# Miniprotein binders against q9h3h3: the designs that were tried, part 142

Target 1, 235 residues: q9h3h3
Amino acid sequence: EDGFTAEHLAAEAMAADMDPWLVFDARTTPATELDAWLAKYPPSQVTRYGDPGSPNSEPVGWIAVYGQGYSPNSGDVQGLQAAWEALQTSGRPITPGTLRQLAITHHVLSGKWLMHLAPGFKLDHAWAGIARAVVEGQLQVAKVSPRAKEGGRQVICVYTDDFTDRLGVLEADSAIRAAGIKCLLTYKPDVYTYLGIYRANRWHLCPTLYESRFQLGGSARGSRVLDRANNVELT
Short names: E, the ipSAE of ESMFold2; O, the ipSAE of OpenDDE; V2, 0.75 times the mean of E and O plus 0.25 times the DockQ between their complexes.

## First folded at step 9 (miniprotein)

Design RB26
Fold by ESMFold2-Fast, scan of step 9:
Structure RB26 (fold): chain B 235 residues (1-235), chain A 85 residues (1-85)
Amino acid sequence: as target 1 above (235 residues)
Amino acid sequence: DREELIRRFMELVRELLELLFRAREALKRGDLETAERLIREALEKLEEAARIAEELGDPKLLLIVRWLVKLAELLLEEVERLKRE
């Protein structure tokens, strides 16, 4: 339709990335400090722009936990953006394949499993489980959004360093399930976030590559993963 | 100075996102006068944000400005469409 909602979500996401983060960095902080940090900053109570009644008085874009092996590489986002503008001008088809190629060319390879939860005990409990898995080395890095003024669901993002590495993406899903997470998960490559590919995008692209559903009984890995574009079960 | 400029830039971004959202809501209910006023306020703040991003040359700040410009352009296009009705 209008594309405004997708672009506004993209701008909000970029703004959150640039605002201050509350970070537990396992590269420099002992694991024994994690429980106190989680108690101090439960995501259901940390507010996006701060207030006297919350743990923060200043804006917080994200609450994050970095694993011991975390080595960020955002790639060439500026080059990606320029190539995207050229692609749109060229008249060439905009498909998942062409976006994948742009991402590879510009080394924008990271992606993330997303889970959306209402503010409250279940969110805080899920985040604590994910944070412990990161600090213990089962996951590389994760972040959770603070509470918005208007309310609504918050998102936990669990990153992998290369969305083209399907085995690595599936290993992250397994680790999330092992942490006790049972809700619906979707996987989104960061290239889609940088290019503003959200639900209401003009290209009619599915904004996520994979979907993971918790499977009660019968499955050793705890979930089934679907390739959303091809409607093919990967597990 | 750099950290102070980034802080000012982020304040502008927060205000811009709010103004552009409110302008969109005004357009959805047919309140063209309110939408145009909010868009004009947004364009003034966008100029300041663009100057800071250009001075700092930070790719992330430049990218945010480009997205905010696109949001303003989408709203201006919708205003023009509604005026032609």
Scores: ipSAE 0.489, ipTM 0.823, lowest interface PAE 1.9, mean pLDDT 87

Design RB27 (at its last look DockQ between E and O 0.58; V2 from the best seeds 0.52)
Fold by ESMFold2, look of step 10:
Structure RB27 (fold): chain B 235 residues (1-235), chain A 85 residues (1-85)
Amino acid sequence: as target 1 above (235 residues)
Amino acid sequence: DREELIRRFMELVRELLELLRRAREALKRGDLETAERLIREALEKLEEAARIAEELGDPKLLLIVRWLVKLAELLLEEVERLKRE
C-alpha cells in the first residue's frame, strides 16, 4: 500500500454516489424477482464504467437493494459542514464527542457496517445473502461497489439509521452474521465521511466507530463488537 | 444548462481520479517528475470542477471537490518530501 489507498478509495466512493445506480427496490419490485436480478448483476462482474463483456453497458456507481421499510433521510448535511468549519476555527478540541454532537444537532445520524472482499465467489455470495436479508426485512438498505478498473477489493455497505442507537447497530450486525458472513466488519457513521475523518486525518481520530469480529466462543454464532471511540466492548 | 454542467463535472471527476491514480503509480516507481506533472494537471482541472460545483450550489459536489483537492495536496507534499531526500 502506498499510504494513499484509503483516501483515493474514499474519493472514488464519493464520485460513485453521483453516477447511476443499479437498484433492486423491494418497495416496488416483487421479492420473487430478486434471485434473477442477483444472477444478472453479480458485483464481481458489474464494472464501474461498463466494460465490454460485462452485464452493464453504462457506468454504475453502486449496486443497491432497498428494503420494504426504506425511508431516505440524509439530514442537514450542509448545516453540518458549515458548523464543522466554525468548530475548526473556534479552537475547541475535536473529539468523537464533538463529532457525535454535530451529528445529533444536524440530524446526520446514519452509518454503515462495511466489509471489504476481493472480486469473486465470496463477494457475490456475501452480497446475495445481504440482499436477501434486506428484501426479507432483517436489514433496511445495502449497497456494494462494482468492480473497479484497478481490480482491488470491493465494499459492501449495510446501513443503519442511527449510529447512536447501539441496539439498532448490534441488531444489524446480528442480521449480517445470520446471513452467513464471518469476516471483519467495521462501522463508519456518515458524519465521519462528510467531515473527512479518514485514517490519516489530522485530528488522529479513529475513523471506525465500531468493529465486529465473528466468534463462536461460549455463545453460539455471536459477534464480539468493540466501540473504538470509547474502547468499550458492547457484547 | 444544469444537466450539462453535471455531466461536465462528472467527466472532470473521472479524469481527476485517473490522473491521481497515474500519479500514485509514478510515485511508486520513483518517477517524481511525472508524478508532480500529473498532480499539477489535476489541480488545474480541479479549478474548473470547483467553478462548476459553486455554480450548481450542490453540497455533494462541493464535498467531492474539497476531498480531491486535499488528496492532490497530500500527494504533492509526498513528492516534495521525497525530492528533499
Scores: ipSAE 0.529, ipTM 0.853, lowest interface PAE 1.3, mean pLDDT 87
Fold by ESMFold2-Fast, scan of step 9:
Structure RB27 (fold): chain B 235 residues (1-235), chain A 85 residues (1-85)
Amino acid sequence: as target 1 above (235 residues)
Amino acid sequence: DREELIRRFMELVRELLELLRRAREALKRGDLETAERLIREALEKLEEAARIAEELGDPKLLLIVRWLVKLAELLLEEVERLKRE
């Protein structure tokens, strides 16, 4: 889009995080209730602001499924923001390494595999598969965006605890593939989201760390994973 | 009360995101008059949102305001740049 997309996406992401969420919490809800919950709240039908005819009458920021062992840890986001402001005014170069160091210092380590799908059956089916994998313990936590008023693709986010733990990131990819997902996946650390690193950022950084492509028959993993920063195949 | 302030804040954020989206679309079309008007309207609503965020002292609210202020300022700079062409 235009050169202002990153700032707008950052503001939208923060607003979505603060609006109410629709949550299936496997820590307190029996797994047998998941199918009914998925039928009640298909992401292609849940609207961002509660449009007429949708399952929701109030704003919904995210639709989420928490696994039985899920333990939230956001780190020190306030300290991260203060350090980011100082870094920008210092004139020091802004690089992937600098952002990684800020994330480690402030314990903002979570990250996510992203898949973007058009509203409809394929999105709802993919979300159901991911949600079941979370409830069954193969994944820790996931969320999907509601349908925006202006339209466009929706995003499914599948989280890992630590983006610096490459093995953990790759294990999540394998679990997503085992759930039947075949579309392109990209991996983004949450620190990039908090700092506004998106497709058209002004620092010209790649907005994702890894890319996963489904492959038929040729790999034990079922996917090919690329380290985007170094252009190195990991699988 | 705190929860009513948060609700009002989120209503303002919704309005701000729509105003700034429309301003970006106006810029894309070269409609500088409409873009500037929408940005000015957003700046007025941002003053109210900033007041609420400061009163509540919530880092997340302050962060949203920071992003929206940055966006509005960048868009206004672009309007001024294009006016000089």
Scores: ipSAE 0.611, ipTM 0.868, lowest interface PAE 1.4, mean pLDDT 87
Fold by OpenDDE base, look of step 10:
Structure RB27 (fold): chain B 235 residues (1-235), chain A 85 residues (1-85)
Amino acid sequence: as target 1 above (235 residues)
Amino acid sequence: DREELIRRFMELVRELLELLRRAREALKRGDLETAERLIREALEKLEEAARIAEELGDPKLLLIVRWLVKLAELLLEEVERLKRE
């Protein structure tokens, strides 16, 4: 990884958001149609640019499922970016606390649990579990990246409304674990995505707030959640 | 007209990402001339993308342009730094 990885990943993420999405909206579509939709658009087979033989002929940025309680609220992303540029120009120190305050000020509070999986049955199975949990109201909204030409890992994102609400973040982790997901999870605020805070960023900031590790037979939650900023276990 | 402009914009974005990826690869190989050429080509395409984004007035499109400009500038600064060494 070079010193430009964060900016490149930011641009790719924003570009994916602007391409067409394949969406199952539980607010308008009966839950009984979910299985047919999952079978039609398995994430491991949906391609980013609509390759020949894929279920999609056109580019797809994301595959998403919206729950009954889903309400999109992106906040003031433009104001956030203007403030971020001003902050960088000021030469003031940039900390996780600074990012949190920017997010609160501009009402950009959404965040997501992330899981990275190789294309294949395990990914499709994990996605089906998450999609069902969203439709059943255990989760609000989730999305998964389509298959890239290079065959890299795909990412499933499970959103929460407020990254500053620790209880809500932990509840989402529990629901993900209840859906049968056992892999490592990391939690990233959307403000970090909008500001290009990825791995190897120039500010040396940790790009994730929380980490969840699966635990057999221990807590009712089935996971241990670590606060990365404070190095403290929350569970 | 709006849908066509958005489609053209997204085509440009895909081309830009590829150019900038190739520029990064050229830098890793120490091929400063190729890197600079690719960055300059990206900057020319960014002008068109910026015009479309401004015409549409879409904050998300403007944000994409901003990130691509920043990436191109950082890459150019690195080329210039390496040329001075």
Scores: ipSAE 0.465, ipTM 0.839, lowest interface PAE 0.9, mean pLDDT 90
ESMFold2 (binder alone), look of step 10: mean pLDDT 86; pTM 0.813

Design RB28
Fold by ESMFold2-Fast, scan of step 9:
Structure RB28 (fold): chain B 235 residues (1-235), chain A 85 residues (1-85)
Amino acid sequence: as target 1 above (235 residues)
Amino acid sequence: DREELIRRFMELVRELLELLWRAREALKRGDLETAERLIREALEKLEEAARIAEELGDPKLLLIVRWLVKLAELLLEEVERLKRE
């Protein structure tokens, strides 16, 4: 990965957030409608800009499922951006601890588990499992990227309300595993996304707080969760 | 109309991301002529996008413009590097 790729990914992510979303909102739609919605909009077939033959005729930034209890709270993103600019101008060290404190001060606390999968049945099956877990109340909200023109991997994002709440982050991981997901998961706080911190960032920060790998353990099946910052296994 | 400006802005962003990516691919192939042409097209559209972002004062639009400017800067640096080889 070079600097161009990281900056390009940041710009693409922001553009996707601003384009229209396809949403199944369990707060207003009966759970019985989910299977039909999933069949109509499989993420491997929904195209980013509405290519011929896809289910969508217009651009789609994200395909999302909102749980019954979902209540969005982005915090004070304006204050976060202003504080970030001041921090960079100050010449003070930019560290994970400094960013954590910035996020807490401005109530930008949400974060997400990420999984990357190639377009196809495996992606669609994984998304269906996640979507059902959201509608059934085991997860709060999730989204998946549409198919890119180039045909690269797509990403499923499963959100938690507070990245500083380790137990909540681990509970989400358990629910993802219970939904049948076996691939590598990485956890990223939204503050890093808002500030454009990706793998190749100028601050040399690790963009993930946690990694989860499928592994047998505990009661039946589970995962190993690693705290990336401290290199400590949590499970 | 704010919504019409945002739609135009998003159209510009889409085209800019494609132009800048294609310019990067051209540089990887050593095709400086194509890369420079694509970068020039991108700079013109960046000027239009920056104007809209400034008019609307939306922090997310301004932030996207900043990232697109950075992409153009990285490509111009690579053009200069390749010309020295």
Scores: ipSAE 0.555, ipTM 0.844, lowest interface PAE 1.3, mean pLDDT 86

Design RB29
Fold by ESMFold2-Fast, scan of step 9:
Structure RB29 (fold): chain B 235 residues (1-235), chain A 85 residues (1-85)
Amino acid sequence: as target 1 above (235 residues)
Amino acid sequence: DREELIRRFMELVRELLELLYRALEALKRGDLETAERLIREALEKLEEAARIAEELGDPKLLLIVRWLVKLAELLLEEVERLKRE
């Protein structure tokens, strides 16, 4: 790839966070309304900045589904960023362990499984499966990007509350596979995004902690998961 | 007004992301003149966005500015690479 694309996508995602979201909130909305909501807002048709031919006339940053038990905890992002600047000034080594400790200290622990799909029926079908898993309690929260460019891929993000909880991360992977998802998944902690650490960084940090590949043929998990940080196969 | 500054900031960010993407496409075509013009325009808007982010002191806005700066740097590096061919 051109190397610029990953950073551009990250910047677009950060900008999208600040625009309005279309949310199905299972904490306040009956589960019976989900199918109608999914039919009204298929991600392949919802446009990033709105237009007459789409379900939305106004900008939409994200389309999201919140589970019944969802309790957002962003942690102390401001404290995290201040500590990161201090760390760089201190001359102390910047390693995955150091960054992990910073995240723990400031409670910035959320992370997400990412999947990229082209606009169309398969994207909408995958999103519907994930949304149902969230509303039924198998996943906590998820979001999908609206359509921004012709032919450009859209991303589905499935969040877990603690990237240091390996079992929780793997349980989310299993739930995604149980929902019928067969594409490549990568897991990224949000701490890397808040600190501006992208794929190509001067510290050689890998913001992708896990990678999940579908295993056809009846694997107990339905997937093979690799710990990218330690280069160890977990399944 | 804080709300008006945030609105202006988001308008600038939208324009910046579009300009930087168009600059990348120009570079892929070998059109250095267009790429440099678009990057220059982006840098001017980036300066304004950075001032708003600093004035508001919002870590989220400052983070977005940092990512946009990195994107501009990557494009400038590619311009220099192509000039050496």
Scores: ipSAE 0.526, ipTM 0.838, lowest interface PAE 1.6, mean pLDDT 87

Design RB3
Fold by ESMFold2-Fast, scan of step 9:
Structure RB3 (fold): chain B 235 residues (1-235), chain A 85 residues (1-85)
Amino acid sequence: as target 1 above (235 residues)
Amino acid sequence: DREELIRRFMELVRELLELLYRAREALKRGDLETAERLIREALEKLEEAARIAEELGDPKLLMIVRWLVKLAELLLEEVERLKRE
C-alpha cells in the first residue's frame, strides 16, 4: 500500500457510483425472481467495464439488492462537504469525534459492513446468501463490486441506516452471520467514504469503526464485535 | 448534448484511473521517467475532463476531477522528491 491509495480509492468509488448499477429491487419485483437474477449476474463474472465474455456489455459500477422496506436517505452530502472544507481550513483536529459530529449535523448517518472476497464460487455463494437475507427482510440493502480489470478481491457492502445506532449495527452483523458468512467483517460509516477516509488517509485515522470476527463454539451471537475507534469489545 | 458530454467524461475518468494506476506501479519499480510521462499524459486528459465538468456545472463531476487532480499532483511531487535522491 502506497501513500496515494486514499485519493485513488475516492476517485474510483465516485466513478463506480456514477456508472450504471444492476439492481434487484424487492419493492417492485417479486422475491420468486431473485434466484434467476442471481444466476444471470454472479459478481465473479460481471466485469467493471463490460469485457468480452461477461454477462454485461456496458460498464457496471455496482450490483445491488434493495429490500422491500428500503428507503434511501443520503442526508445533506453537499453540506457535509462544505463543512469538511471549513474544518480542514480551521486547523481544528480531525478525529473520529469531529467526523461523527459533522455526520450527525448533516444527517449523513448510513454505514456498512464490508467483506472482501476473492472472485469465485465462495464470493458468489456469499452474495447469494446476503441477497436472500435482504429480500426476506433481515437486512435492508446490500451491494457487491463487479470484477476489476486488475483483479484482486471484490467487496460486499451491507448497509445500516444509522452508524450511531449500535444495536442496529450489531443486529445487521447477526443477520450476516445467520446467512452463513464467517469471514472478517469491518464496519465503515458512509461519512468516511464521502470524505475519502481510506486505509492510507492523510489524517492517519482508522477507516473502520467496528470489526466482527466469527467465533466458533461458545458465542451465542456467532461473532465477537470490537469498537475499533475506542478499542472496546462490544460482544 | 449533455448525455454525450457525461459519457465522454466517464470515458476520460476510466482512462485517467488507468494512467494513474500505471504511474503508481512505475513509481514502485523506481521507473521515474515512465511515471512522469504517464502523470503528464493524465494531466492533459484532466484538463479536458475539467472543461466538461465546468461546462456542465455538475458538483459530482467537479469532485471527481478534484480527486484526480490531487492524486496526479501528489504523484508528481513524489517523482520530483525521488529525483533529488
Scores: ipSAE 0.504, ipTM 0.824, lowest interface PAE 1.8, mean pLDDT 86

Design RB30
Fold by ESMFold2-Fast, scan of step 9:
Structure RB30 (fold): chain B 235 residues (1-235), chain A 85 residues (1-85)
Amino acid sequence: as target 1 above (235 residues)
Amino acid sequence: DREELIRRFMELVRELLELLYRAAEALKRGDLETAERLIREALEKLEEAARIAEELGDPKLLLIVRWLVKLAELLLEEVERLKRE
């Protein structure tokens, strides 16, 4: 409804990325330390800008867990931004296909499964499950937002290396479900985040590529995944 | 010192996000006087943030400034729209 909220969300996301992160890095820290770290920094209690009553006195942008095999690759974000400005100036159509091609050209391929939860025990429990899956090797990397405002929902992001690799995206979904997560998940490529594609964007694009709904029956997958852009089930 | 400039920049960004959020909330309530005052305060801090981003030449800092400038412009457009019934 409020188009200018996309600009605010983009600025907030960039600020969070620049502020300090609380990181459990399984590449350098033994897995046996994870439970103590999770108890020290529950996302429902860690505050965005620090508070004497919280676990942190300084700003925290994200709480993250890196898996043993995690190898970060952001691609050419600078080249992507330049190409995006050129595209907007050219008057050529802005579509999911055009953005996908920009992402591929500039190697900005990572993406993430998103889940939004209210602050509290359920959020902390879900995050602990995801963090353990990362440290045990079922997921590569994940992060969760700190508590920024009373009553506001927090987000858990579970990353994959390549949003065009459907098998990898589906494997991450399966691992999330195996960790006990039953809520709606949506998948957003990082290219959309860098270009400010949020709900109610100027180009009327769906801000996510995939959605995952929990499957009530017993199955190896545990969910139904839909390609939102093409309206195709990925089962 | 680069690290001191980045720290100052992030403090400005934090203040800017708060000011622009409060300005948007004031506009939703029809309080144009408060919105204009908050936007003016934000523009002064944006000028300082832009200078730091330009000095450091960091694409990420420049991008944050660009998003905050766009947000301030949209809020100013909304102020003018509400003044014109």
Scores: ipSAE 0.491, ipTM 0.818, lowest interface PAE 1.7, mean pLDDT 86

Design RB31 (at its last look DockQ between E and O 0.55; V2 from the best seeds 0.49)
Fold by ESMFold2, look of step 10:
Structure RB31 (fold): chain B 235 residues (1-235), chain A 85 residues (1-85)
Amino acid sequence: as target 1 above (235 residues)
Amino acid sequence: DREELIKRFMELVRELLELLYRAREALKRGDLETAERLIREALEKLEEAARIAEELGDPKLLLIVRWLVKLAELLLEEVERLKRE
């Protein structure tokens, strides 16, 4: 739009990570309470900074659902960042392969499917479907951004634990589609986020590894998944 | 106090994001004087945010500061480019 939208949104996402989150944690909360929680905190009504009339009175960075099997493990992020700095001064080429190897070496393997939806019924319905899939065990953890003051699209993130496990990433895509999601999905490994590598970076790296498009007339969980680097369909 | 430093840092980040948003809006309407003023105010606040992030030693806070500095510098360069034209 103005050439700075992606950079501003990235900065806002980083700031949101540090504010409090609204969490439904299936490890400590019975699944029968999920529907009431979803009705109390729809993402189209929860505001980023606790606007008057919101269900939240204080800032909320993210709304999240943790599944029964959720065990947070970011890996060796400090070691990753140190190795990244050393690599930049080494004269060695920076390629998708070197980032993959850094992520493997430092066990920073998580990644996420992303979807962007405008505030309203479709967003709230999509989030509810994802949240139920997490509590039922088909997905392990998901989050959604709250409503920003200026409006605009919100993002649902559905995490997987290993971006190098292509089959696991595709299984998560299938679970998302089974929840009734039909919009475009993009997949981004967390290593790019921790290293501050976004679109239009100076290394021309593409942080989006996969795209998933819903395919009419396929299976009930049908999608077409493309490897962005090789323009190859995986499904 | 660590809790007070984190609170101050998050207040600064909120203020910074709003300053930079308003600077982008000023750029869209061609108000280069307002855009530059807002960006330079953001850069001054970023110095305090950087000091707090260093004192807390949290890599996520340092990353946020680094990214906000980059955004502010990109916007300032656009202002300077438009002024030369």
Scores: ipSAE 0.533, ipTM 0.854, lowest interface PAE 1.4, mean pLDDT 87
Fold by OpenDDE base, look of step 10:
Structure RB31 (fold): chain B 235 residues (1-235), chain A 85 residues (1-85)
Amino acid sequence: as target 1 above (235 residues)
Amino acid sequence: DREELIKRFMELVRELLELLYRAREALKRGDLETAERLIREALEKLEEAARIAEELGDPKLLLIVRWLVKLAELLLEEVERLKRE
């Protein structure tokens, strides 16, 4: 990876957000239709740009499921970016605390658990479990990236309303584990996405706040959650 | 009209991402001339993308342009740095 990876990933992520989404909205669509929708649009087969033979003919940025309690609230993203540019120009130190304060000030508080999976049955099965958990009200909203032309791993994002609410973050982890997900999870605030805080960023910031590892026979939660900033286990 | 402009914008964004990716790969190979050419082509397309984003007044489109401009600038700075060595 070169020194430009973070900026490139930021641009790609923003572009994906603007392309059409395939959405199952539980607020307007009966839960009984979920299985048919999942079968129609398996994430491993939906392609980013609508390749011949894919379920989609047009570009797809994300496949998403909205729960009954989902309410979109993105906060003041424009104000956040202006403040971020000003901060960079000031030469002041940039820390995780700085990012947290910016997020709070501009009400950009959403965050997501991330899981990366290779295209195939395991991905589609994981997505089906997450989608069901969202429709059943255990999770609020989730999305999965479509298959890239070059291949590679796809990402499932499970959102929480407030990355500063540790209890809410932990509850989402528990719900993900209850849905049968056993892979490594990392938690990333949306503010990090908007500001281009990815791996290999110029500020050497950790791009994730939490890490969840599956644990057999251990806690009722089925996972151990690590606070990466403080190197402390939360569970 | 608005939908057509958004579609054109997204086409440009896709082309831009590809150009800038290829520029990065050229830099890795030490091919500064190819990298510079690709970055300049990207900058020309960015002008059109910026015009569309401004015309639409969509904050999300403007944000995409901003990121692409930043990436192009950083790549150009790297080309210039390597030319001085």
Scores: ipSAE 0.402, ipTM 0.805, lowest interface PAE 1.2, mean pLDDT 90
Fold by ESMFold2-Fast, scan of step 9:
Structure RB31 (fold): chain B 235 residues (1-235), chain A 85 residues (1-85)
Amino acid sequence: as target 1 above (235 residues)
Amino acid sequence: DREELIKRFMELVRELLELLYRAREALKRGDLETAERLIREALEKLEEAARIAEELGDPKLLLIVRWLVKLAELLLEEVERLKRE
């Protein structure tokens, strides 16, 4: 691999972020309106670039739900990008620790639990559960990708404010499990997203920090969480 | 009209992502002629996108142009490699 796939995914993610979003904002919209909004915009039916036959006629980058207490903070992404270019030019090793340092220095601290599901009822049902948990205050914010023209899996992203706050990351995992989600989850810090760390990246880094597997009878938490980089269980 | 320029820019980005993906697929098949044609089309649209980003001075637009330039460079490097063999 020459890194093309990872960088193409990064460019697609930037484009999605720049296109319009469909947002249910619990800070300004009554919670009683959520069910109607979810019925109007099921992620399996909302198309990435619009279609007269779908709920949207214009492009949609993301479908999102903001919690009552949500306060967005992206940090200094431009400073992060400049530091990243300098790091690459320096020839210094690029490691999870180095990226963590860049993120902290530039206050790019948010991260997200990811779940990938095929378009259909299970995706829409999972998204509805996550959206309700956000509106009820158990999660802070979440988004889901629209359906791509060629199909394929869609992603639900459940955000936390600070990827360095391990307890907060684990608490979000517990809330996702409590919402009825049983599929594999992986946790990705937004610094990796901004720097283009996806599968097949040229530095051979694992694109996620944590992995959560559903555990029905063996764990009080409902899941086992593994630190991918150190191969150590956190739960 | 700023809104019209942004709309045109996003249309170019959409087209660029598709052209670059198709060019990569052509290179994987060893179809150098098709890849070069698609890359040439992408470079023309990339120049237009870069001009819009510069005109608007928006750092987000400049950032995505930088990423698209990287994608084109990777494909040009692969074209060179294949021609060498």
Scores: ipSAE 0.638, ipTM 0.880, lowest interface PAE 1.2, mean pLDDT 88
ESMFold2 (binder alone), look of step 10: mean pLDDT 86; pTM 0.810

